# Designs tried in a protein design chat: miniprotein binders against Mevalonate kinase. Part 6

Target 1, 378 residues: Mevalonate kinase, of Arabidopsis thaliana (Mouse-ear cress) (p46086)
Amino acid sequence: MEVKARAPGKIILAGEHAVVHGSTAVAAAIDLYTYVTLRFPLPSAENNDRLTLQLKDISLEFSWSLARIKEAIPYDSSTLCRSTPASCSEETLKSIAVLVEEQNLPKEKMWLSSGISTFLWLYTRIIGFNPATVVINSELPYGSGLGSSAALCVALTAALLASSISEKTRGNGWSSLDETNLELLNKWAFEGEKIIHGKPSGIDNTVSAYGNMIKFCSGEITRLQSNMPLRMLITNTRVGRNTKALVSGVSQRAVRHPDAMKSVFNAVDSISKELAAIIQSKDETSVTEKEERIKELMEMNQGLLLSMGVSHSSIEAVILTTVKHKLVSKLTGAGGGGCVLTLLPTGTVVDKVVEELESSGFQCFTALIGGNGAQICY

## First folded at step 3 (miniprotein)

Design VU0d (from V1, 18 letters changed)
Fold by ESMFold2-Fast, scan of step 3:
Structure VU0d (fold): chain B 378 residues (1-378), chain A 117 residues (1-117)
Amino acid sequence: as target 1 above (378 residues)
Amino acid sequence: TPEEQILEYRLEGYEAERKGDIETARKYFDKAIEVAKENGDKESEAYAYTFLGKVFYDLGRPEEAEKWLRDAYEIAKQIGDELAIAWILAELGAAYYEMGKTEEAQEMFKRAEELAS
């Protein structure tokens, strides 16, 4: 038996940083995926008592005996509560951490520990103590702010839940899950995110599970339907960032300049709301006219992010390069490095701008924005 | 439904505050609090209290803003809403700064930074 699942990454289209201060943010799925293949051994196999995890894109493999896993997580029946998403207790997380430590990860790859812990928790709670090989392959660059951890949790959960579905029809491609299954999936993925991030917002996993777009306003998540094609060039600066320092810096600037920063946050709120309205609109406005409006709003938002102090010389280098090609760009996520979004209007040829960005050491992706969420294939 | 009514009142309040119409913002957040309390919706109650704090801050009354924000903090803490807590702490920081309590303001912003990760 073999099940395949995929889940998209995400970008923040507008509202990063200002959302911490009560403004609206808009996040959207991107058609760069984390893929999970789940394979159970045939009943005719002689002896198979192992759970194997293969991280294909980085050529790493981890393997545990089911007896060892049961020893660390002792109650088989309590791990089969698929319909009731469960939080990992501190005691269980500590036991799982020992299982991960026994795999002898290199110090340079210790950042994988939480992802592997999440895998072990989700696997044992949804499947239980059955042998399998799980293969993970991600198109999303690690640590880039494109929602790779959420995509991992969503894709893993989709594969695990799909393996328990009685009606399995093989099609010619990827199939979306229904609303009820997506809700259950999203709740399980959130529990996985808690292992990786401690206190996740729920934004990343919701976008990855449901696809399309979400609007986040004053703690409330609203799902949005994208009603226009929207294509972006995503440029990864490959510059690491200290997200906590950047968030702290914005807050300190707000302390020093409260009236100015309140106006900045209010301006971002307006931009986010207008962007969402344009993309969601089914009116007779042409795609080209909507693209011009989005272009202006992205440009304005980048100016406000500069006012917050969260840009970086690497981000500015990307923006300067894209401006030479008459394109508009803005940072996405925490800033200080990370990824930059460039709107690609209908008919744009990207060969020359990509060549120039890549010659500067940056990594480029083209992506459709606001597409499908979690999908499965048998 | 009560949930839809609370959301609508909160959004009307946010729009009014964004436009600088403080009187209208206060009216809608008061309505949101009333419905939230009647229905045991602690999440919406916390957010409405947070915006009342913001309204009093905008009126130049940071001591009153602090009182509403402290109530919002206790509710957000009870329900474990980390984004709400981060937002409330940022607003408390602004209120403390306006009151001349710079050390307290910095502590609030530090805590908000930790929770926004």
Scores: ipSAE 0.000, ipTM 0.134, lowest interface PAE 20.8, mean pLDDT 82

Design VUma (from V1, 17 letters changed)
Fold by ESMFold2-Fast, scan of step 3:
Structure VUma (fold): chain B 378 residues (1-378), chain A 117 residues (1-117)
Amino acid sequence: as target 1 above (378 residues)
Amino acid sequence: TPEEQILEYKLEGYEAKRKGDIETARKYFDKAIEVAKENGDKSSEAYAYELLGSVFRYLGRPEEAEKWLRDAYEIAKQIGDELAIAYILWQLGYAYAEMGKTEEAQEMFKRAEELAS
């Protein structure tokens, strides 16, 4: 038996950094996915006692005996329940870390440790101690700010929970989960995110699980329904960033220039709210007219991000390139490197701008914004 | 133009690979290589070989992947594209690891890290 799941990455359309200071932010799912395939041995096959994890896009494989996993991860049948998401204790996480270390990760790939730990925790809590092969393949570049860790947690949880569903859909099509199953899935994915990030916001896993768009303000997440298609060119600068340093830098600038920065944050709040309103609008405004309004708001938001000090020479290089083609771009996420979003109005051909960006060493993706959340396939 | 055709083939192949349609991805990358060679576009030729190598790795055929990635490496080196060289070396490292050639794999990863820093 085999079950497949996928979950989308995400981008921040507006409000990054300012949201830390009380402004509204808008995040959206993108149609770049992390895929998880879960395979159990056939009843007629030889019994094995192993759990195998394959990371297909980087050609790494890990395997543990179930006996070894039981030593590290306590089993309590009285508290183990798929309907009750469970947090991993510090003691258990340290034991799981030893299981990961025993796999002799290449020095260059030590950054995978937390993801593998998350896999072991979620697998054992949802499935228990049963043999399986789990194959993970991601379209999302790691560390680029496109929500790869959340997509992993959501896709993994979807596959694990789907293996317990009695109703099965056959064929090559992907199907969405109902609201009750999505809520359970999102709570489990959040527990996985805690292992990777300690104190996750819940934004990334929520937009990955539910799809479409969300707005976030002062710790409150609201789901949005998009009533227009949006296409973006996503350019990965391949420049790493220190998110904590960037966030601290904005805060220090706010201390030095409180009145100016308060005005900047208020301007961003207005932009985020207007973007959300345009996207949700069911009025008679044409898609082209909405795209022109969104284009201008993105341009304004980028100017305000520059005022916050979070751009980078690599980001500016991407923006300069896209401006030559009459396109509007803004950074997404922390800035200081990472990814840049470029709005693609209806009918835009991207071949020339992609060639120029790729010639500069950047990585390009085209994405539909506000699409599907977590999906399963049998 | 030939440049537009090559870019279109690369993008179609990338989208097919993204959707898991590996045979369609191969078809488009092969077409990109053919047009790039006819037009003398070394940069596009190297990138198409790199993408083709990644397809063969995905199919579990690391010997074929190594061949295409080696061709990509030689062209990337000739044109001085350090970022392309780093990504090609990481992929060669994984291909060698998949073949059980641990020493060669470690050498490739080390070289890629030096260029990507």
Scores: ipSAE 0.000, ipTM 0.128, lowest interface PAE 19.1, mean pLDDT 82

Design VUmb (from V1, 16 letters changed)
Fold by ESMFold2-Fast, scan of step 3:
Structure VUmb (fold): chain B 378 residues (1-378), chain A 117 residues (1-117)
Amino acid sequence: as target 1 above (378 residues)
Amino acid sequence: TPEEQIIEYRAEGWEAERKGDIETARKYFDKAIEVAKENGDKESEAWAYDFLGRVFKELGRPEEAEKWLRDAYEIAKQIGDEIAIALILFQLGWAYEEMGKTEEAQEMFKRAEELAS
């Protein structure tokens, strides 16, 4: 049996940082995917006693005997149910860490440890102790704020849950899961995110699972219906950032300048709400006119992010380059580095701006915004 | 790649639409559909039909928009893409509203909202 799954990354269109202070944020799926292929061996196969994980993009392979996995992750059939998502205990996580350490990860790739731990937890809880080969490849750069960890958790969970579907309908291309399976998938993906990030918000995995766009305010997530195509240039500065330090810095600025910062957060809230209204609008406003309105709101939002102190020289270099080509850009996510979004109006040719950005050492992607969530293929 | 070629044809189609050149827009979106079909990419095929529907809706041609959106709907339904189905149903609702078919429009909006939850 073979099943394939994919899940999109995400960007924050507006509202980052201010959302921590009660403002609205808007996040959207991007058509850059993490892919998972799950293959079960036939009884005649030579290796019927192993679980193998292949990370195709970085040419790494890990393999465990099922007997060794079972020693480290105790099985209790009375407790285990794939329909009931389960949190990984600290004791179990320590045992999983030993399984990962036994694979002799290179020092420069230690950042993979949490992802491999998540894989072992999700696999054993959903599938159990059965042999398989799992192949993962991703179009999403790690640590850039594009939701790579959530996309991994969602794509992995989709493949694992899809393997339990008794009626295998072979079709062309990718298909979505039903609502019940998406809800279950999203809850399992959230448990995976807990292993990687401790206390995830649920935004990244929800956008990756359901696709399209969401609006988030004060712990409430609302799904948005997009009625227009949006195309972005995503520029990865390749500059790492400390999200906790950036969030703390904004909070400290709010303490020092409470009235000014409250006004900044209120302005961001208005921008996020207007962006949501534009993308959901069913009036006869042209795509071009909506693009111009979005462009101006993105420019205003970037100015407010500068006021919060979360930009960076690398981000400003990207913005300066895109301005030369009459384009508008803003950081996405935590700032301090990471990725920058540039709206591409309908008909924009990107060759020259991409050439300039790449000559500066940045990595560029073009992406459609607000597309599909988790999908499977047999 | 086929995906890059589809994106390029889509961009050319939207540029032609902006200039009011409907024949050129149709030509490029048709090329995107052909590349998607050749590569078994039902998702891209559905989105290209959806884009044609949106173009004709923006041009005030709701009957042509309905035709393309119905083609998009059938493909999205075939592949089980509930998000694409919901978005296409919203576009069909707007096309029906523009045609003065208020009851049909409300039915499309209701179906889309039920899928989006």
Scores: ipSAE 0.000, ipTM 0.104, lowest interface PAE 24.2, mean pLDDT 81

Design VUmc (from V1, 19 letters changed)
Fold by ESMFold2-Fast, scan of step 3:
Structure VUmc (fold): chain B 378 residues (1-378), chain A 117 residues (1-117)
Amino acid sequence: as target 1 above (378 residues)
Amino acid sequence: TPEEQILEYKIEGFEAERKGDIETARKYFDKAIEVAKENGDKASEALAYELLGKVFRYLGRPEEAEKWLRDAYEIAKQIGDELAIAYILLELGWAYNEMGKTEEAQEMFKRAEELAS
């Protein structure tokens, strides 16, 4: 049996950082995917006592004997595992960490250890101790704030759950899951995110699982329906960032300047709500008029992010380049580096902008915003 | 497997595009189309045609871009993927705009807006 799944990354359109201080944030799926292929060996195959993980985009392969996995990870019944999302205990996580360390992960790739731990937890809880080869390929750069860890968790979970679901009728390639299966998938993906991030918000995995857009405020997630096409140029500065330091810096600025920062956060809240309203609107307003309003809101939001102290010289270099081409850009996610979004109005030619950005060492992607969530293929 | 081959060709195509090697990007997207066709993967086939259209626009060849985007459109229409159709129509609008066909460009943009509603 072979099962394939994919899950999209995400971007934050508005509200990053301010959402920590009670403002609204808006996030959307992007049509850049993490793909997972799950293969079970033929019954006649010899040496079918192993679980193999292949990370093809970085040419790494890991393999464990099922006997060793059973020794390290406590077993639960397969009937309870797939239908009941389960948190990984600290004790079990330590045992899983030993399994990962035994694979001799290169020092420069240690950032993969939590993702591999998540894979082992999700696999053993949903499938159990059966031999398989799992192949992961990602279009998303890791650590750039495009939701690569959530896309991994969602795509893994989709493949694992789909292998236990009998689909009698084949679709036209990629098929979406129903609401009940998406809810189960999202809960399992959230457990995977806990291993990677400790206290995840649930935003990234929810956007990746359900697709389209969400609005988030004070712990409450609301799914949104986009009623307009929206394209972005995503520029990866390739500059690493310390998200905790950036978040802490904003909080410290709010302590030093409470009234000014409260006004900044309130302004961001208004921008996020207006962006959501424009994108959801079914009125007679033309796409070009909506795009002009979105451009202005993105420009205003970037100014407010500068006021919070989370931009970076690399981000400003991207913005300066896009301004020369009459385009508007803003950072997405934590800032301090990472990715920059540039709205591409209807009719925009991007070849010259992309060429200039790439000549500066940046990595560029074009993406459709608000598309499909998790999908499966048999 | 076929889907892994398609994904690898897409990744190689994107990497070549990022390096400004548009001719290599075209070759990889061509290979993705071939494998998608052989395996009846209509969604991947439509996406590969769309990406090939984008590459030809980057080469300053909007007439060739239109050809591939039209192929992408017919497949997306066949499988009923409204979001893919909207995106392809936007790309067609940009190709028409670069050809100086302002009326055709506006029509494509209007159709994309209506589908995205």
Scores: ipSAE 0.000, ipTM 0.154, lowest interface PAE 21.5, mean pLDDT 83

Design VUmd (from V1, 14 letters changed)
Fold by ESMFold2-Fast, scan of step 3:
Structure VUmd (fold): chain B 378 residues (1-378), chain A 117 residues (1-117)
Amino acid sequence: as target 1 above (378 residues)
Amino acid sequence: TPEEQIEEYRLEGWEAKRKGDIETARKYFDKAIEVAKENGDKESEAYAYEILGAVFRELGRPEEAEKWLRDAYEIAKQIGDEIAIAYILWQLGYAYEEMGKTEEAQEMFKRAEELAS
């Protein structure tokens, strides 16, 4: 038996940082996926008592006996059900941490420990103590702000829940889940995100589970329906960032310059709302005309992010390169490094700009935004 | 949903088995089968029979395991699930081996490997 699932990463199209100060932000799914393959043992004495996790992109494999997992993880039989998402207690998380430590992770790969802990929690709560091989591979670069942890949690949960569905008649291609299953999936994925991030916002897993776009402001998430294709060049600067320091820096600037920064945040709010309206619009406006309007709003938003102090020399290098090719770019997420978005209007040839960016040591992806959420394949 | 109810019964059955309460385990797996039958869910019905077979084989009751595994086999055959058939045949092989039926066990293992290749 084999089940495949995939879940998209995400980008913030507009409103990062300003959203902390009451402005609207817009996030969108990108067609770069984390994939999970769940394989149950075929008629064989091999692996009949084991749970195996394979991280394909980094050539790591972990394996546990089911007896050892049962010994380490406490079981509350009357409340355990796939239809009732469960939070991992501190006691259980400590037990799971011992299981992870026993696998002897290389020192330089200790950052994987939370993801492996999330895997063990989700697997044992949704599937129970049954043998399987779980294979994970991801198109999303780690630590780049493209929602890789949320995509992992969503894809894992989709594969695990799909394995419990009795009717598996559609074997050809990727299928979306219905609203009831997406809601259940998103709640389980959020529990996984808690293990990785402590107090996740719910934004990343919601975009990854449901796809398309969301608008969010002051803790309220609104799902959006995109009525136009958007193509982006995503450039990973490979420069790490300190998100807390960047957020703190913006707040300190707002304290020092309250009137100016209030105007900056209000301008970002207007840009985010207008971007959402353009993308949702069903009027006679051509895709090319909408692309020109979006291009201008992205350029304005980048100027306001500069005013907030969250750009970086690496980001500016990407922007200067794309400007030579008459393209518009803005940072996405925390800034200070990370990824840069460049709008690719209809008919744009990217070969030369990608070659120039990659020659500078940056990593490039092309992505369609606002596409599918979590999907399964049998 | 019926699928959620079947899963709940299966989890209760595994927990009862873990505690050594075989009668309660059987009761819950029987309930899972009943709900699957009522809803025409042949895949869940076959899987519940397969679990019963595996549970009672592990408990040293291969004669009872064989009966449930044969029920699982007939349903898996009807729905054309070759992977399920292969796995059920492998479990039948183990049950026959535990009963001392070596030739029948080897035939089951051979058939399972052919389907799995």
Scores: ipSAE 0.000, ipTM 0.106, lowest interface PAE 22.3, mean pLDDT 82

Design VXma
Fold by ESMFold2-Fast, scan of step 3:
Structure VXma (fold): chain B 378 residues (1-378), chain A 117 residues (1-117)
Amino acid sequence: as target 1 above (378 residues)
Amino acid sequence: TPEEQIEEYKEEGEEAKEKGDIKRARYYFEEAILVAEQNGDKESEAKAYNELGEVFRKLGRPKLAERWLRLAYWIAEQIGDEKAIAEILQELGKAYEEMGKTLAAQEMFYSAELLAS
């Protein structure tokens, strides 16, 4: 038996940093996916006592005996608990960490340990102690701020939950889950995110699970439907960032310049609300007219992010390159490095700008914004 | 007319592709896209993007090929052209193979086969 799932990454269109100070932010799914394939062995196969995890993009494989997993991870033998998402206790997480350490990860790949821990927790709680091979393949670069950990949690959970769905009701090809299953999936994915991040906001896993767009303000998340195509060039600077230091820096600037910074945050709030309204609208406005309005709002938002002090020389290099080609760009996420978004109007040829950016050591992706969330097949 | 110009560009592009003149093929398919877009010809636009994707893949740029093929797919899906969608998914699969994304490639090939049956 085989089941496949995929889940999209995400970007922040507007409102990063200002959202910490009470402004609205908007995030959207991107059509770059993490894929998960779950395979159960034939009953006659040898080695029916193992759970295997294959990370295809980085050519790594991990394998555990089910007896060792059962020894380390406590299980409620009376029920499977898959209908009720469960948090991993500190004691259980420490036991799982030992299982991961026993796989002898190279020092340079220790960053994978939390993701593997998440996999073991989700697998054993949803499936139990059954043999399988789980294959993961991601289009999303790790640590780039494109929601790779959330996409992993969502795609894993989708594959695991989909194993309970009848093959007769699901044809071949990608299909979305119903609202009840998406809610359950999103709650399980959030538990996975807790293992990776400790205190996740719920934003990344929600947009990955449901697709489209969300807006969020003061801890409240609202789902939105995207009613227009929107194309972006995403440039990964490959520069690491210290999100905590950047957030602290904005707060310190707000203390030194309270009136100016309050005006900056209020301006961002207005931009985020208008962007969401444009993309969600079903009015008779042409896509080209909407793209022009979005272009101007992105340019304004980038200026306000500069006022907050969260740019970086790598981000400025990307923006300068795209401006030479008459394109508009803004940083996404924490800034200080990370990714830059460039709006691509209809008819835009990007080969020259991509070649220039890649020659500078940056990584480029193209994406459609606001598409589908988690999907399963076969 | 714009319709005649699109057809001429497509023919020149296909001829260049058959002769292995990838740079000439690229030029003509890019010109076909611009004229089709200016005249609202979504069917010709999708087909030209698909051809451009194949050209970039053969030029050794599978990431750029994916870009154009994803756009071709989006347009073909909006106009309900199942034959075009199947052809685009087949090319997208080849681009993913060249990027070393074996699972994604197989999923594209499978989806194309399903639509073509």
Scores: ipSAE 0.000, ipTM 0.131, lowest interface PAE 22.7, mean pLDDT 83

Design VXmb
Fold by ESMFold2-Fast, scan of step 3:
Structure VXmb (fold): chain B 378 residues (1-378), chain A 117 residues (1-117)
Amino acid sequence: as target 1 above (378 residues)
Amino acid sequence: TPEEQIEEYKEEGEEAKEKGDIEKARRYFEYAIYVAKENGDKESEAKAYNELGEVFRKLGRPYYAELWLKIAYFIAQRIGDEKAIAEILQELGKAYEEMGKTIEAQDMFLAAEWLAS
């Protein structure tokens, strides 16, 4: 039996950092995916007692005997339930860490340990102790702020939960899940994110699970429908960032300059709300007119992010390059490096701007914004 | 013999299930599956998976039960055991009912009745 799932990454269109201070933020799914293929051995196959994880993009494979997994992670069938997402206890996480350590990760790949731990937790809690081969591949660069960890958790959970769906509902191509299954999936994915990040916000996994866009303010997430084609050039600066240091820096600036920073946060709130309204609108305003308004809002938002102190020389280099081509760009996520969004108006030729950015060592992706969430394929 | 060993493990699993010892029940049904698989006894293997599915369904875990029942169904189809297929479809229908999938459940029950007739 084989199940394939995919889940999109995400970008923050507006409101990053200011949302910590009570402003509205808007996040959207991007059509760059993490894929998970789950294969159970046919019962007629050679006796197979192993769980195998293959990370296709980096040519790594991990394998455990089911007997070893059962020994390390005590199995209490009375507490296992797919309909009730479960948090990984500290004791269980320690046992999982031993299983990961036994795979002898090279020093350069130790960053994979949390993702492998999440895989073992979700697999054993949703499926139990059954042999399988799980293949993961991703279009999303890790650590770039495009929601790669959330996409992993969502795609993995989708594959695991979908393995229980009847074969008579099998269709051709990718299918979205219903609301009840998406809610269950999103809650499981959030538990996976806790293993990777400790205290995730829930924004990344919600966007990845449901797709489209969300609006977030003061702990409240509202799902939004995208009603216009919106294309972005996403430029990965490949500069790592310290999100805690950046968030602390903004807070310290707000303490030193409270009136100015409150005005900055209020301006961001207005931009986020207007941007969401434009993209969600079903009115007869032309796509070109909407794109011009979005362009101006993105440019204003970038100026306000610079005022918060979260830009970086690498981000400014990207912006300078795109301005030469009369395009508008802003950072997405924490800043200090990471990714930059450039709006691509209808009919924009990207070849030359991409060539210039890549010659500077940056990585470029073209993405459709506000598309599908988690999907399955049999 | 392997047949006698499988039967003994299934009886132990059933007794454990009746006493509410679910971990013991699962362990014994896993032993039955292991012995059946080692001896190429596809009929006993399918039946043991069907029994695991019934156990988990009765424990209120219909999604997990479906996993075991689908494995049983694939084996039974491959060996052409229509009686086993009908029994597995009946259990799958009950699992779907507990999931709230009433249309899927009825389809399973109808298919089982058709094969039994």
Scores: ipSAE 0.000, ipTM 0.090, lowest interface PAE 24.5, mean pLDDT 82

Design VXmc
Fold by ESMFold2-Fast, scan of step 3:
Structure VXmc (fold): chain B 378 residues (1-378), chain A 117 residues (1-117)
Amino acid sequence: as target 1 above (378 residues)
Amino acid sequence: TPEEQIEEYKEEGEEAKEKGDIQRARLYFEDAILVAEENGDKESEAKAYNELGEVFRKLGRPKFAEYWLRAAYYIAEYIGDEKAIAEILQELGKAYEEMGKTKLAQEMFFEAEYLAS
């Protein structure tokens, strides 16, 4: 049998950095996906004693005998419960690390270790020790701040949980899970994120699992429904960033200039709340009018991010290029590099601006914002 | 209905493509993609992405064609449509050829022929 799942990445529309200082932030799903295909072999198949992981987009394959996995990660079947997400202990994580190490990852691809460890933990806890081939394809660049690790965890968990659903509905392609199953999925995905990040916020996996948008402030996450089509050009500067240093830099600036920075954070809070309200609005305001208001708020937010000291020459180069094409852009996430968002009004033709940005070495994606979360297909 | 709207957009897009009206073709195929995606119609979504990629390649925009064709490829692979995958790989090969990526183009052509056989 075969089951397929996908999960979206995410972007931060507004409120990055200021949210650390008590302001509201808004994050949204993007229709760039991580796809997972889970295939169970026929009883007579040649691979009926193995678990195989294929990473299609980077042409890598890993394979373990079920006997070896069971030896390294023995589970107590009396305590195994798919409905109760389980944290991976430090002892178990060390055993999983040995399984990953035995696959002889190339030096330049050691960054995959945590993702493979997450795969082994989630697979063995949800499925157990049954043979399968798991194929992963991702449209999301790793380490770019677009939520690739969360999308992996969500998509993988969706495929694994979907395989255990007793009454599968065959639809017309992708179907969403109900609220109860999404909650269970999100909790399992969060456990996967713990393996990758140690202490994740829960924001990325929540956006990826539920889709649409979320608003978050002071540890509280509120799910929001987008009621307008919103299209972005996402430009990856391919410039690495040090999130910890950037966050620390903002905090130090707040210490040196407390009154000015309080005003900056308050301005960001207002922008985030207004952006969320516009996108959720079901009033008779035209899409074009809403797009104009969103453009102004994005431009204002970028100015405030400059005031926090988190822009970068690469980000400014993207912004200057898009301005030539009469478009508005802002950084997303930590800044210092990473990705830039450019709002694409309805009917915008992007080939010229994309060509110019790519000629400068940047990577471009067009994405619909606030769409579907995790989905499955049988 | 969504199915009727997707078909209308695809037909309008194909007509615009034949007439060389890239802006109109792009808008129609983009609209088809959005409606297909919202309604879980992966077959129509992949086909629309493939059409968009072909249009951009024909207009001398192979880098942008690659972007759309890559999206089509992943969706077609996900739904297991070998015929669609072969067609998409043929278009990717042509796009890579026009970009001067000869080795990548040959790999795409080889894979497409293998799947077709």
Scores: ipSAE 0.000, ipTM 0.123, lowest interface PAE 22.6, mean pLDDT 83

